VH-VL binders against Probable pyruvoyl-dependent arginine decarboxylase (pdaD). Designs and how they scored, part 19

Target 1, 139 residues: Probable pyruvoyl-dependent arginine decarboxylase (pdaD), of Prosthecochloris aestuarii (b4s6j7)
Amino acid sequence: SIFPPQCERISVEEGLKSLSPGEITFAVMARNSTNEHGRLIASSIGVALPADESVYGYLSEHHPYGQTEEQSGEYAEDLAATMLATTLGIEFDPNKDWDEREGIYKMSGKIINSFNITQSAEGQNGLWTTVIACAVLLP
Below, E stands for the ipSAE of ESMFold2; O stands for the ipSAE of ESMFold2 at other seeds; V2 stands for 0.75 times the mean of E and O plus 0.25 times the DockQ between their complexes.

## First folded at step 7 (VH-VL; framework fv_rolinsatamab)

Design s3 (from r1 with heavy chain M34I R50W A61N S105T; at its last look DockQ between E and O 0.04; V2 from the best seeds 0.00; counts 0 for: pae E 17.2 > 2, placed apart)
Fold by ESMFold2, look of step 7:
Structure s3 (fold): chain C 139 residues (1-139), chain A 122 residues (1-122), chain B 107 residues (1-107)
Amino acid sequence: as target 1 above (139 residues)
Amino acid sequence: EVQLVQSGAEVKKPGSSVKVSCKASGGTFSSYTIHWVRQAPGQGLEWIGWIIPILGIANYNQKFKDRATLTVDKSTSTAYMELSSLRSEDTAVYYCARGGYWLRTYYGMDVWGQGTLVTVSS
Amino acid sequence: DIQMTQSPSSVSASVGDRVTITCKASQGISKYLAWYQQKPGKSPKLLIYAASTLQSGVPSRFSDSGSGTDFTLTISSLQPEDFATYFCQQLNSYPYTFGGGTKVEIK
C-alpha cells in the first residue's frame, strides 16, 4: 500500500476526536487467526516515510505464524522501508541485515522514518484467537 | 554522465609517500563506492580498497592496510589514495573507479579514471 | 583471499569466431563476478556484472554464464574492436581479487 503525501502520525486519542459516526475513511488492516494450541500469530503494519512530503511513502502488512512480535514487526518495517528505498533509487545490499540496511536508508536523507504497529498472540486449543493491526487515514 | 579525473604522474624515491587524487564531475559522487586499483607494468590488476564518501567508511585489501589511506573531500568531490613507505614494486598505474551504490559494491566498477603512473626509483 | 584463475592466458582468433574465456574462483562467490575489457594504454571497461547483466552500451554479442565457482565469458561473433585483454573480478569477499587476464589476439 501507499502512504499518502502530507500525512503524519497522530495518537489514537487525537484521531478519535476528529471522527464522526457514519463517516467514511480509508484504513489499512492486517489480521491473523488461529485455533491451534501454542501457535504464535502476529499481525503487523510497517510504515516508511520519505523526507519529501510530496512523495508517497509505503505501508506493508505481514501476518505470520511462528514469529515473535519483534520478528513480525521488524519484517513488516523492513518490507515497507525496502519498497520505499527501491522506489527512491536508494541502493542497498539485500543480503545485509535489517539493522545495517535501515541505517543506509536513513542516512540517504530520503527516508526520514520507519516504524511498525504489531499485535501478537498465542492460540488456545478449541478457541479462535484473532489479532489485528490497523492504520486509519484521516482527511 | 560522471567522469573521474586523476592527478598527474609522479616519480618518487623509496621510503617516501604519494597521494593520488581522483576528482568526480558530471554526476553523483558521495553515495557511490570509490575503488582504488593498481596495475604494475605488464601485470594484472590488484584491488587496494574502497571508500564510501558520504559515510567516510573505507575498507582495504589487507596487503595494504598499514600503508594505504583512502580519504575524501566532499566539498570538492575528490577522493584521495595515499600510499606510504614506497618501494620499487609499488611502481604501477593507479586507478580510481566508481563502484556500486553504498554497500552494493558487487555491481562492478562502471566508471574509471584515466590512471596515474607512480614510478618508484632511486 | 579468493583466487581467481582465468584461462586461457591468451587466445588467437579470427573475426567472426566464437570466443570463450573461463574464470574459476577458489571458493563460491555466488553470482558476484564482473568482466572487464582493457585495451593497451586504456583504463578497464566494465562489460558484465553480477555474472549476467550487460553494462549499458555493451554489445549483445558479449554474454556470460555460471554461478558459484565457474564462470564463462562468451563473445558470440568476434569483431575487430574486441581484440583486447579481458579480466574477471570477484566482488563477493574482500579483497576483491581479479583474474590474471586473457589476451584475445588476431589469428
Scores: ipSAE 0.000, ipTM 0.501, lowest interface PAE 17.2, mean pLDDT 82
Fold by ESMFold2 at other seeds, look of step 7:
Structure s3 (fold): chain C 139 residues (1-139), chain A 122 residues (1-122), chain B 107 residues (1-107)
Amino acid sequence: as target 1 above (139 residues)
Amino acid sequence: EVQLVQSGAEVKKPGSSVKVSCKASGGTFSSYTIHWVRQAPGQGLEWIGWIIPILGIANYNQKFKDRATLTVDKSTSTAYMELSSLRSEDTAVYYCARGGYWLRTYYGMDVWGQGTLVTVSS
Amino acid sequence: DIQMTQSPSSVSASVGDRVTITCKASQGISKYLAWYQQKPGKSPKLLIYAASTLQSGVPSRFSDSGSGTDFTLTISSLQPEDFATYFCQQLNSYPYTFGGGTKVEIK
């Protein structure tokens, strides 16, 4: 997914202060569930913010099985940042580690920030386990 | 488990083109990098290029930049390599290979196609 | 292009021998090195990647050491199924060049 220019990350508390009851806004949710014993699940949202206020940002969703919280979050963040980098024409080698590519993106001056929001869990037999990550875009 | 199945052997005349297919069997490979490598008879391995299906971008060995084209059809989980202006020295076995899960620290080609012999003879 | 110099080009060895194969890169390649095994008429098989990580299902007698420019693949006790050609590959910079190969033969 893309999102409009001039967005910035704010806390839930700050976001609630700017909303009135009954308002409609765009939200992205990553959800994952399992009832299988020992199954790793995660839900991640990756976000990449451009430096240029006229450029759209990127938002990714990832809800894998068998990945740790760190793996899932890093993947989602990397995907969002790499999609933005591709749109901006930033040259990179996707075979390199994320930390090396992240350095290139930030040194370009075109990607201000990237981050992820991740929740993970391990399933228990006979019990449904659900993990959710959510991002809400405010006007 | 995922297998890469390539199209069959081809015999070509100099100056023509060849398009080799590489289909993922038992799954997709959109989350992995796809490399193309060739091996002339009795010789070593030569990297042609790679494509990243989820991003739709490719990068090439400069030696092949003007003649090679890498593409992916996501709907059929199939990668393609086209090589134009064939010469006798292009006679080789052409492999597709899946790299590691992209955007992670573990790179290498862990699944290889069976190879496609391309013979260029006049 | 980064040149990968692989040595020796061949080695004659017996079952149970320790075999050492080296790759030298013309420039630093960090940890971006992979090792492959290829038997006649077969596709290459990944042994080790990221200059330290043994691929799943590969016997523990295979190991590697090195970083930067100088890398070594070691087979601690050669088995009959290990007679093959071995290649290194750098994955640091385009084009992702291979070493010339090392043929491990029965003595």
Scores: ipSAE 0.036, ipTM 0.660, lowest interface PAE 7.3, mean pLDDT 84
ESMFold2 (binder alone), look of step 7: mean pLDDT 90; pTM 0.936

Design s4 (from r3 with heavy chain T33Y W102Y; at its last look DockQ between E and O 0.43; V2 from the best seeds 0.00; counts 0 for: pae E 13.4 > 2)
Fold by ESMFold2, look of step 7:
Structure s4 (fold): chain C 139 residues (1-139), chain A 122 residues (1-122), chain B 107 residues (1-107)
Amino acid sequence: as target 1 above (139 residues)
Amino acid sequence: EVQLVQSGAEVKKPGSSVKVSCKASGGTFSSYYMHWVRQAPGQGLEWIGRIIPILGIANYAQKFKDRATLTVDKSTSTAYMELSSLRSEDTAVYYCARGGQYLRSYYGMDVWGQGTLVTVSS
Amino acid sequence: DIQMTQSPSSVSASVGDRVTITCKASQGISNYLAWYQQKPGKSPKLLIYKASTLQSGVPSRFSDSGSGTDFTLTISSLQPEDFATYFCQQLDSYPYTFGGGTKVEIK
């Protein structure tokens, strides 16, 4: 997905305080579920924001089985940042670790931030367990 | 179980092009690297390139960059390799092979297509 | 490009023999090495990745040692189904080059 221009990250608490009835522009949701005992699940949204406020950022989603919260979030964040880097023509080696590529993206001066929103859980037998990560855009 | 099924053998003349398809079934397609490898008769394996289906981004060995094109159709879980300006030395079996998930490029190719024989002769 | 040099080009061996195959990279590749087995008329089959991790379903008689530039595939006790050609591949940087192959033949 596309992240509209001139958006900035704010805390959930600040966003909720700023939210007026009927004010949500749109939302992006990642969802995952399991009823298997011991199954690790996660849902992640990755975000990448360009330095140029007139350019769209990128949103990604990821809902893996068997990944930690950190692994899932890093994957989603990397995907969003790499999509943005590709759109901006930033040269990088996709075979290198995220830390190395993130450094290249930031050194380019074209990507100002990337982050993720992740929720994880471990399934319990006979009970459906669901995890949701959501990002909401406000005017 | 993930399977890769390739299109049938081709006989081509020098100077023409070939497009080989590779359809994935029984598993996740978009998040895995898809590689293309060829093997001339009686010879070893030669890496052509790879594509990241979710991004549509391909990388090629320098030898092939001007003649090979890797694409995907995510809606049909199908990868394609097109090779143009064919020469007799392009006669080979062409394989598609699934690598690791995105970010795990150093994982080996764990699922291979059956191969597509491309014969270039005048 | 990273050149991968395999040796020997062929090995003639009997069932039960210990077989070793070497693979040398022209520059350091850390542990980003895979081994494949290929039988005539068939697609390659992954045996080992990250230099030491056996692919699921691969017998424990297959092992790898080494890191950096020098790697060795060992078959501790050759079985009839192990007569095949073996390839190494580096996965450190593209192009992801293969070694020339080692054919393991029946003596």
Scores: ipSAE 0.000, ipTM 0.567, lowest interface PAE 13.4, mean pLDDT 83
Fold by ESMFold2 at other seeds, look of step 7:
Structure s4 (fold): chain C 139 residues (1-139), chain A 122 residues (1-122), chain B 107 residues (1-107)
Amino acid sequence: as target 1 above (139 residues)
Amino acid sequence: EVQLVQSGAEVKKPGSSVKVSCKASGGTFSSYYMHWVRQAPGQGLEWIGRIIPILGIANYAQKFKDRATLTVDKSTSTAYMELSSLRSEDTAVYYCARGGQYLRSYYGMDVWGQGTLVTVSS
Amino acid sequence: DIQMTQSPSSVSASVGDRVTITCKASQGISNYLAWYQQKPGKSPKLLIYKASTLQSGVPSRFSDSGSGTDFTLTISSLQPEDFATYFCQQLDSYPYTFGGGTKVEIK
């Protein structure tokens, strides 16, 4: 999914203040479920945003088994960055293009910021456990 | 548990191509890299390339860039490696291997297929 | 391409010996290094990744030290089942090259 240009990240609290009951808005959702005892699940939305706010970013959805919250979130961010690079027609290597010190991607001279929204849980035998991550777009 | 099962041994003539399959079971196929590695008889391991199954995007070692093609079929959880213009030095066991709990492949290849012997002889 | 140089090519040792295998990268690879064990006729088996983390089910006698360019796999007390060839692999940049291998033989 494309992240529209000129959008900014806001808190849930701030976003709720700008919404009216019954209003229609756009959301991106990642969902995962299990009924297996001890099975680790996560749902993540990864976001990759060019520093140039006039350019679109990208959102990814990821719902793995056996990944921690950190693993799932980072995977989702790298996935979003990979798709953004594909959209821009440039080569991307997450190992080389991630700058750990600054916490950003540097792709062919472009600065890409990222974040994720992740929920995780462990399953209980005979009970369905579901995790959901959601991003609501308020242009 | 995740398992990778590869197609059977192949005997090929020089100049032909081969397509090796790698079927995954027991886990989320699309959440991990799929790598391809080969090993000539009595020799070391040589990385061919990798593919991101959820995206269908592949990267290759320069040596193989013009001859190798990596693809996936997500509906059957199967990865494929095709190598064209075969020569006798392409005789090797070809492995698929799952790698990385992250797209940054820091984590090595934790599940390997059983290998597929490809013999190229005239 | 990053060259991975393993030493020695082979080592002969007795059960209970401490065995060390060295892997040197032609340029810095941070800690993006994995070690594999391969027995004849079998697929490689991951032992260590990120230059320090043991894969699940790998005995604690296996360890790694080093970073940057110089890495060492240590088997603290060699067991009969450790007869195998060992490979390092860098995972810093494409192509993800392997070392030439070290054959460990039990006397």
Scores: ipSAE 0.040, ipTM 0.674, lowest interface PAE 6.7, mean pLDDT 84
ESMFold2 (binder alone), look of step 7: mean pLDDT 92; pTM 0.949

Design s5 (from r1 with heavy chain G99D G100S; at its last look DockQ between E and O 0.78; V2 from the best seeds 0.00; counts 0 for: pae E 6.3 > 2)
Fold by ESMFold2, look of step 8:
Order: sequence, then C-alpha cells, then structure tokens
Structure s5 (fold): chain C 139 residues (1-139), chain A 122 residues (1-122), chain B 107 residues (1-107)
Amino acid sequence: as target 1 above (139 residues)
Amino acid sequence: EVQLVQSGAEVKKPGSSVKVSCKASGGTFSSYTMHWVRQAPGQGLEWIGRIIPILGIANYAQKFKDRATLTVDKSTSTAYMELSSLRSEDTAVYYCARDSYWLRSYYGMDVWGQGTLVTVSS
Amino acid sequence: DIQMTQSPSSVSASVGDRVTITCKASQGISKYLAWYQQKPGKSPKLLIYAASTLQSGVPSRFSDSGSGTDFTLTISSLQPEDFATYFCQQLNSYPYTFGGGTKVEIK
C-alpha cells in the first residue's frame, strides 16, 4: 500500500490533540488472533517515508503465526522500505540482510526513515487472544 | 494454513520443455517466496531457483540459468517452473516450496508441494 | 557455490538409539542452515532452521548444534517414525545448496 505525500510520524499524544469527535480519517490496521496455548502471534505495520515530499510513502501489513515481535516487525518494515526503494530506483541486492539494505536505502538520500508498529502475544488454551497494530493518518 | 498443490506427472521427449504449476491456498501468496527443488530417482535434493512474487525477480542456480524460467500469476496464486531443452538426466520429481519471508530466506522452506514427476524418455 | 558435505551417507540404528548426523559447509554460512526429513514417497519436511530453531510441531528429541561451517543434527532417542532420509541446506547465499543426505535405517 501507498499513502499521501508530506506525511510525518507524530506521537499518539500529539495526534490525539488534533482530533475532534466525529472526524473521519484513514487508518491502517493489522490484526491477529489465536485460542491455541503457547502460539506466538503478532501484528505489524511497516512504514517507509520518502525524502521527497511530493512522493508517496509505503505501508505494509504482516500478521504471522510463530514469529517473534522482532521477526514480525522487521518483515513489515523491510517490505515497506524495499517497495519504496524499488519505486525510487534504488539499487539493492535481494540476498542482503535487512540491516545492510536499510543502510543502503538511507545512504541513497531518497528514504528518510522506516519503522514498524508491532504488537505480539502468546495464546492461552481456550481463550481468544488478539493483537492489533494500527497507524492513523491525520489530515 | 498454507498448502501447495502441484500439477500432475508428465512424460516428455528429449529437447522439449515442461511447465510445472504450483497453486497456493491459504495465507497470502504474495507474502512469501517460492523455491523450486528437484530430486532425481534415488538421489538427493537439488535447488533450482526461487522467485519473489512481489518484485517478480527470480534467482537460479548456475546449472539452470539458461534453461529454467520461474514465473508467478498473482491473480491465481500460482507459481510456475518451466525447464527447456530437456534431456534424460532431467528425469526427477520437481517440488515447489515456500519460504515465509518475502525476500531472502531466513526460515527455510516450511511448506512443500506434493511433487511432480517429470520423465524424459525416448 | 557453497558445497554441503553430509556424513554419514547412511546409519543403521534401533529404536531408542542416539543418532548424530554432520553437515559441513565449504565456507562460512553463519547460522543460515536448515535440516529436513524426507520419508519415501513424500515431500521433505522442515525440522530446524537458523541452526538452532525447532520448527513448530517438531519433537524436542531433534536438536542441532554448530555455527559457521560445522553443524550436527541429533536425534536423542530414535522413534519408529524417525526412519527417513535427512538433508541439510545452507541458506546463506545463492544457490541454496543441499547436503547429499543421510539415510537412517532400521537395524
């Protein structure tokens, strides 16, 4: 997925100050659930922000079973950043680790930042456990 | 739950081509990479290549670079492996297998198709 | 290409035995190694990835050790369902080569 140009990350606290009851805005949500004992679940949103404010950024969604918080978050962030890099014509080696490719993307000067929003949990037998990651786009 | 179902067995003549399909169900097809591996009768496993559906990029073992073509059809969640200029030593079971990472392999191939026997004779 | 050398090619064992299989890479592959089990007429099944992580649903009698170039798969107490062929695979760099396999047979 893409999102409009000139977006920047703000804190939840700052975002809440700008919202009024009844406003409609765009949100991206990743959701995962389990009722199996001991099952790892995660929900992640990856975000990549271009340096050029006239260019759209990228969002990704990932909700795996059996991945740690770090694995899930890295997946989502890597996907968002690499799709943006592809759009911007940044050269990369698909077989390089994320850490190395992240460095290449940022050294290009075309990608300001990438990050992820991840929630994770481990299931309890007979009880539904749900994790949600959400990004809200403010106008 | 991800499942991979491959096309049926094929008998081919030397010099011809074969195209094996691998249909994925369950999970998100574009969220992972697809590998192709073959196994000649009574022999070990040989990696042919892999394709990244999101990018449409494929990597091949050197042995297969000039004869193998990996493609995907996202609308049908199907991966394809085409092998050309077939010869008798290409007789093998051909497997598709998914890697749950979308780009490079970190987690190994955790879901495999049932295999497709390709016999090259006469 | 990174060559993966497995040994032994076969082992004859009884239920309850400890079985050890080795896999050696021709150059360093860090932790990027996977082990697979294959029964006759069946597709391979992933047992272990990242040279230590047991795949979900795989019994704890399977373990591995090693890093860099030398890796070992251990079955601590062989069960009837463990008679199969085992393969290692490096996932460090293309091509993702397999070892030659180790057949575990009933005595």
Scores: ipSAE 0.273, ipTM 0.754, lowest interface PAE 3.8, mean pLDDT 86
Fold by ESMFold2 at other seeds, look of step 10:
Structure s5 (fold): chain C 139 residues (1-139), chain A 122 residues (1-122), chain B 107 residues (1-107)
Amino acid sequence: as target 1 above (139 residues)
Amino acid sequence: EVQLVQSGAEVKKPGSSVKVSCKASGGTFSSYTMHWVRQAPGQGLEWIGRIIPILGIANYAQKFKDRATLTVDKSTSTAYMELSSLRSEDTAVYYCARDSYWLRSYYGMDVWGQGTLVTVSS
Amino acid sequence: DIQMTQSPSSVSASVGDRVTITCKASQGISKYLAWYQQKPGKSPKLLIYAASTLQSGVPSRFSDSGSGTDFTLTISSLQPEDFATYFCQQLNSYPYTFGGGTKVEIK
């Protein structure tokens, strides 16, 4: 997923103050559920912001089984940042770790920020457990 | 839960080709990297190559570069490995296996297909 | 290609024994090593990745030590279900080569 230029991260509290009843906007959501005992689940949204104000940013989603919160968040953030890097023509080695590639992207001067929003849980048999991560785009 | 189900055993003549399928169920098919590995009778494991569906990139061991082709069909969640110019030493069980990371193989191959025996004999 | 030299090729051991298997890379592979267990007629099963992280559901009697070029898989107290062949694999650079395997047999 892409999003319009000149977006920046704001808190849920600040965003809610900007909404009026009946307004329509876009949201990206990752969700995951399990009723299996001991199953790890996570939901992550990755975000990458370009330095160039005229360029679209990237959002990613990831909803794995069997990954920790850190693993799921890194996956999503890496994906968003790497898709943006590809769009911007930044060269990278697919076999390097996220830490190394993140450094290359930021040193390029073309990607100003990346982050992730992640929620995780472990399931219990007979009980549905759901985790959700969401990004809402405001005008 | 991700499962990988491979096509059935094949008996082939030298010089022919084989195309093994690997159908994935569970999870998003393009959310991980797919590998192909073979094991000749009584021998160890040999890495053939991998494909990254999101980027459309495939990489191969040099030994297989000119004979192996890895592809995916996202609409059917199926990966394929084709090996051409078969020789008797290509007799092996061929496995598909996935790493749950989308790019480099970081987590190791945590889900494996059941294997496909390919026998090459005249 | 990075060569993975695994030793020994076989180990005869009894239930309860401590078993160590070594894997040596021909050049540095950092932490990018995985260990697999394979029983006859079955697909390999991932035990450890990133040279130290146990895969979900793998018993804590399995551990790995090492980095760079020298790695050791340890089974602290061998159980009947652990009689199998074990493989290391480097995931540093392609081709992602495997070690030759170590068959752990009942003494």
Scores: ipSAE 0.323, ipTM 0.769, lowest interface PAE 3.6, mean pLDDT 87
ESMFold2, look of step 7: ipSAE 0.039; ipTM 0.676
ESMFold2 (binder alone), look of step 7: mean pLDDT 88; pTM 0.924
ESMFold2 at other seeds, look of step 7: ipSAE 0.099; ipTM 0.688
ESMFold2 (binder alone), look of step 8: mean pLDDT 89; pTM 0.926
ESMFold2 at other seeds, look of step 8: ipSAE 0.257; ipTM 0.747
ESMFold2, look of step 10: ipSAE 0.067; ipTM 0.702
ESMFold2 (binder alone), look of step 10: mean pLDDT 89; pTM 0.926

Design s6 (from r1 with light chain L91S Y94W; at its last look DockQ between E and O 0.05; V2 from the best seeds 0.00; counts 0 for: pae E 13.4 > 2, SAP .499 > .496, placed apart)
Fold by ESMFold2 at other seeds, look of step 7:
Structure s6 (fold): chain C 139 residues (1-139), chain A 122 residues (1-122), chain B 107 residues (1-107)
Amino acid sequence: as target 1 above (139 residues)
Amino acid sequence: EVQLVQSGAEVKKPGSSVKVSCKASGGTFSSYTMHWVRQAPGQGLEWIGRIIPILGIANYAQKFKDRATLTVDKSTSTAYMELSSLRSEDTAVYYCARGGYWLRSYYGMDVWGQGTLVTVSS
Amino acid sequence: DIQMTQSPSSVSASVGDRVTITCKASQGISKYLAWYQQKPGKSPKLLIYAASTLQSGVPSRFSDSGSGTDFTLTISSLQPEDFATYFCQQSNSWPYTFGGGTKVEIK
């Protein structure tokens, strides 16, 4: 997914102050569920913010099983940032760690920031377990 | 849990080709890199190459570049390694291994298939 | 290609011994080093990645030290299940390469 130019990240507290009960707003959600004992699940949203005010940013969704919260979140962030980097023609070495590729993307001056929002859990036998990650787009 | 199950042992003649399959279960198949590693009898490990399933891009050791082909079928969560122009020195156990998440080399190869013995004899 | 030189080729040791295995890269590989354990007839098992991080489920008696070109796997107190062959592997550059292996056997 893409999102409009000139967006910025704000805190949950600031976002909640901007909302009144009954307002309509848009949210992007990643969800994952299991009822299997021992199944590790996660839901992640990755975000990449471009420096160019005319360029759309990228959101990614990732809802794996068998990944830790850190692995899932980094994958989602990497995906969003790498899609943006590819769109922007940034040269990078795909064999290097996210830390090093993130540095290259930021040093390019074309990507301001990337981050992720992740929730994880492990399933319990016969019980549905659900994880949700959410990003809300404020007007 | 993530499992990698490989196709069965094969006996081949010199000059022929072999195609080994590696079916993944559990986890998200396209989010991993898939590696192929072989081990000749009584010897160490030798990396053949890797494929990034979401991009369909493969990288090979120079020794294998002209003879090996790595492919994936995302709909069946199956990776394939084909090795052509087989020689007796290609006799080895061939492993598939999950090498890390997309575009990450940091995590090592944490899940391995059971191995496929390929014997090349005249 | 980056050559990985592993020593010794074999170690004869007793339960409870401290065992060290060295791995030298022909050029700097930063932290892109992993260690694997392999028992006869079995697939390799990842022990350590990123030159210091234990894989989930691996006992704390396994540790790695080093960076750049020189790395050491240490088993602080050898257990019966630790008799196996150990391989180092670099993932800094294509092609990925392995050390020649170190067989740890009972004396």
Scores: ipSAE 0.005, ipTM 0.593, lowest interface PAE 11.1, mean pLDDT 83
Fold by ESMFold2, look of step 7:
Structure s6 (fold): chain C 139 residues (1-139), chain A 122 residues (1-122), chain B 107 residues (1-107)
Amino acid sequence: as target 1 above (139 residues)
Amino acid sequence: EVQLVQSGAEVKKPGSSVKVSCKASGGTFSSYTMHWVRQAPGQGLEWIGRIIPILGIANYAQKFKDRATLTVDKSTSTAYMELSSLRSEDTAVYYCARGGYWLRSYYGMDVWGQGTLVTVSS
Amino acid sequence: DIQMTQSPSSVSASVGDRVTITCKASQGISKYLAWYQQKPGKSPKLLIYAASTLQSGVPSRFSDSGSGTDFTLTISSLQPEDFATYFCQQSNSWPYTFGGGTKVEIK
């Protein structure tokens, strides 16, 4: 997914103060569920912010099984940043580690930041467990 | 589990340099940032800078930019901090600490070395 | 540089007490705040990151609230092992900066 230029990250609390009841806005959600005992689940949203104020940013969604919170978040962030890098024509080697590619993206000057929002859990037998990560775009 | 083991205490004269090592064991070294923080006796914590081992890129607090050099040796999983033109106010315990992945502040500095006392006296 | 102002500088408390420590940033830092515990002669230990998330292995009696510029660390029921110095630290922008510390002592 893409989002409008000039966006910046704000906290949930800050965002809620900006909203009126009944207001309509855009959201993207990643969710994952399990009812299996010991099943590790996560939901992640990755975000990549362009330096150019006229360029759209990118959001990614990832909802894996068997990944840690860190692994899931890193993958989602990597995906968002790589989509933005491809759109911006940044040269990179797709076979390099995320660490190296992230460095290239930052050094390009065209992607100023990336981050992720991740929630994880481990399932318990006989009960559905659900994790949700969400990003809301405020007007 | 990751452990950071630093070199031993040093006594230095004003105007000289010191190089502190920080060896990582028991986990991933190169994917995380490595930070250096100092603490004067009985005082608070002061951030010196950080290095990204896989890229060899370092950033410094302005106060240290002309005197500090952060390096890594990936083959031995060892980070180094060199501080030149030492003054008495540089007397402190110097810590290495594993920070978050890339520029992410999300995880804080979750693994710290034991600290290296550097004493600067005439 | 973003200045982190921490208060109080010390707290005298008994086991079982609820202790609060505040940290104020000179500029907005969103949720890029961490709390550390340091005992004499030891390295700092990460307690909380991202202004709300407990580090693995940290007891649930530790919590944080706040965003933007004002943050509070709470120890809901002080235990003997909690007597230490606590530091806040922002990681929103370089240089990373720490609060001056709060020493929690036995009353």
Scores: ipSAE 0.005, ipTM 0.514, lowest interface PAE 13.4, mean pLDDT 82
ESMFold2 (binder alone), look of step 7: mean pLDDT 90; pTM 0.931

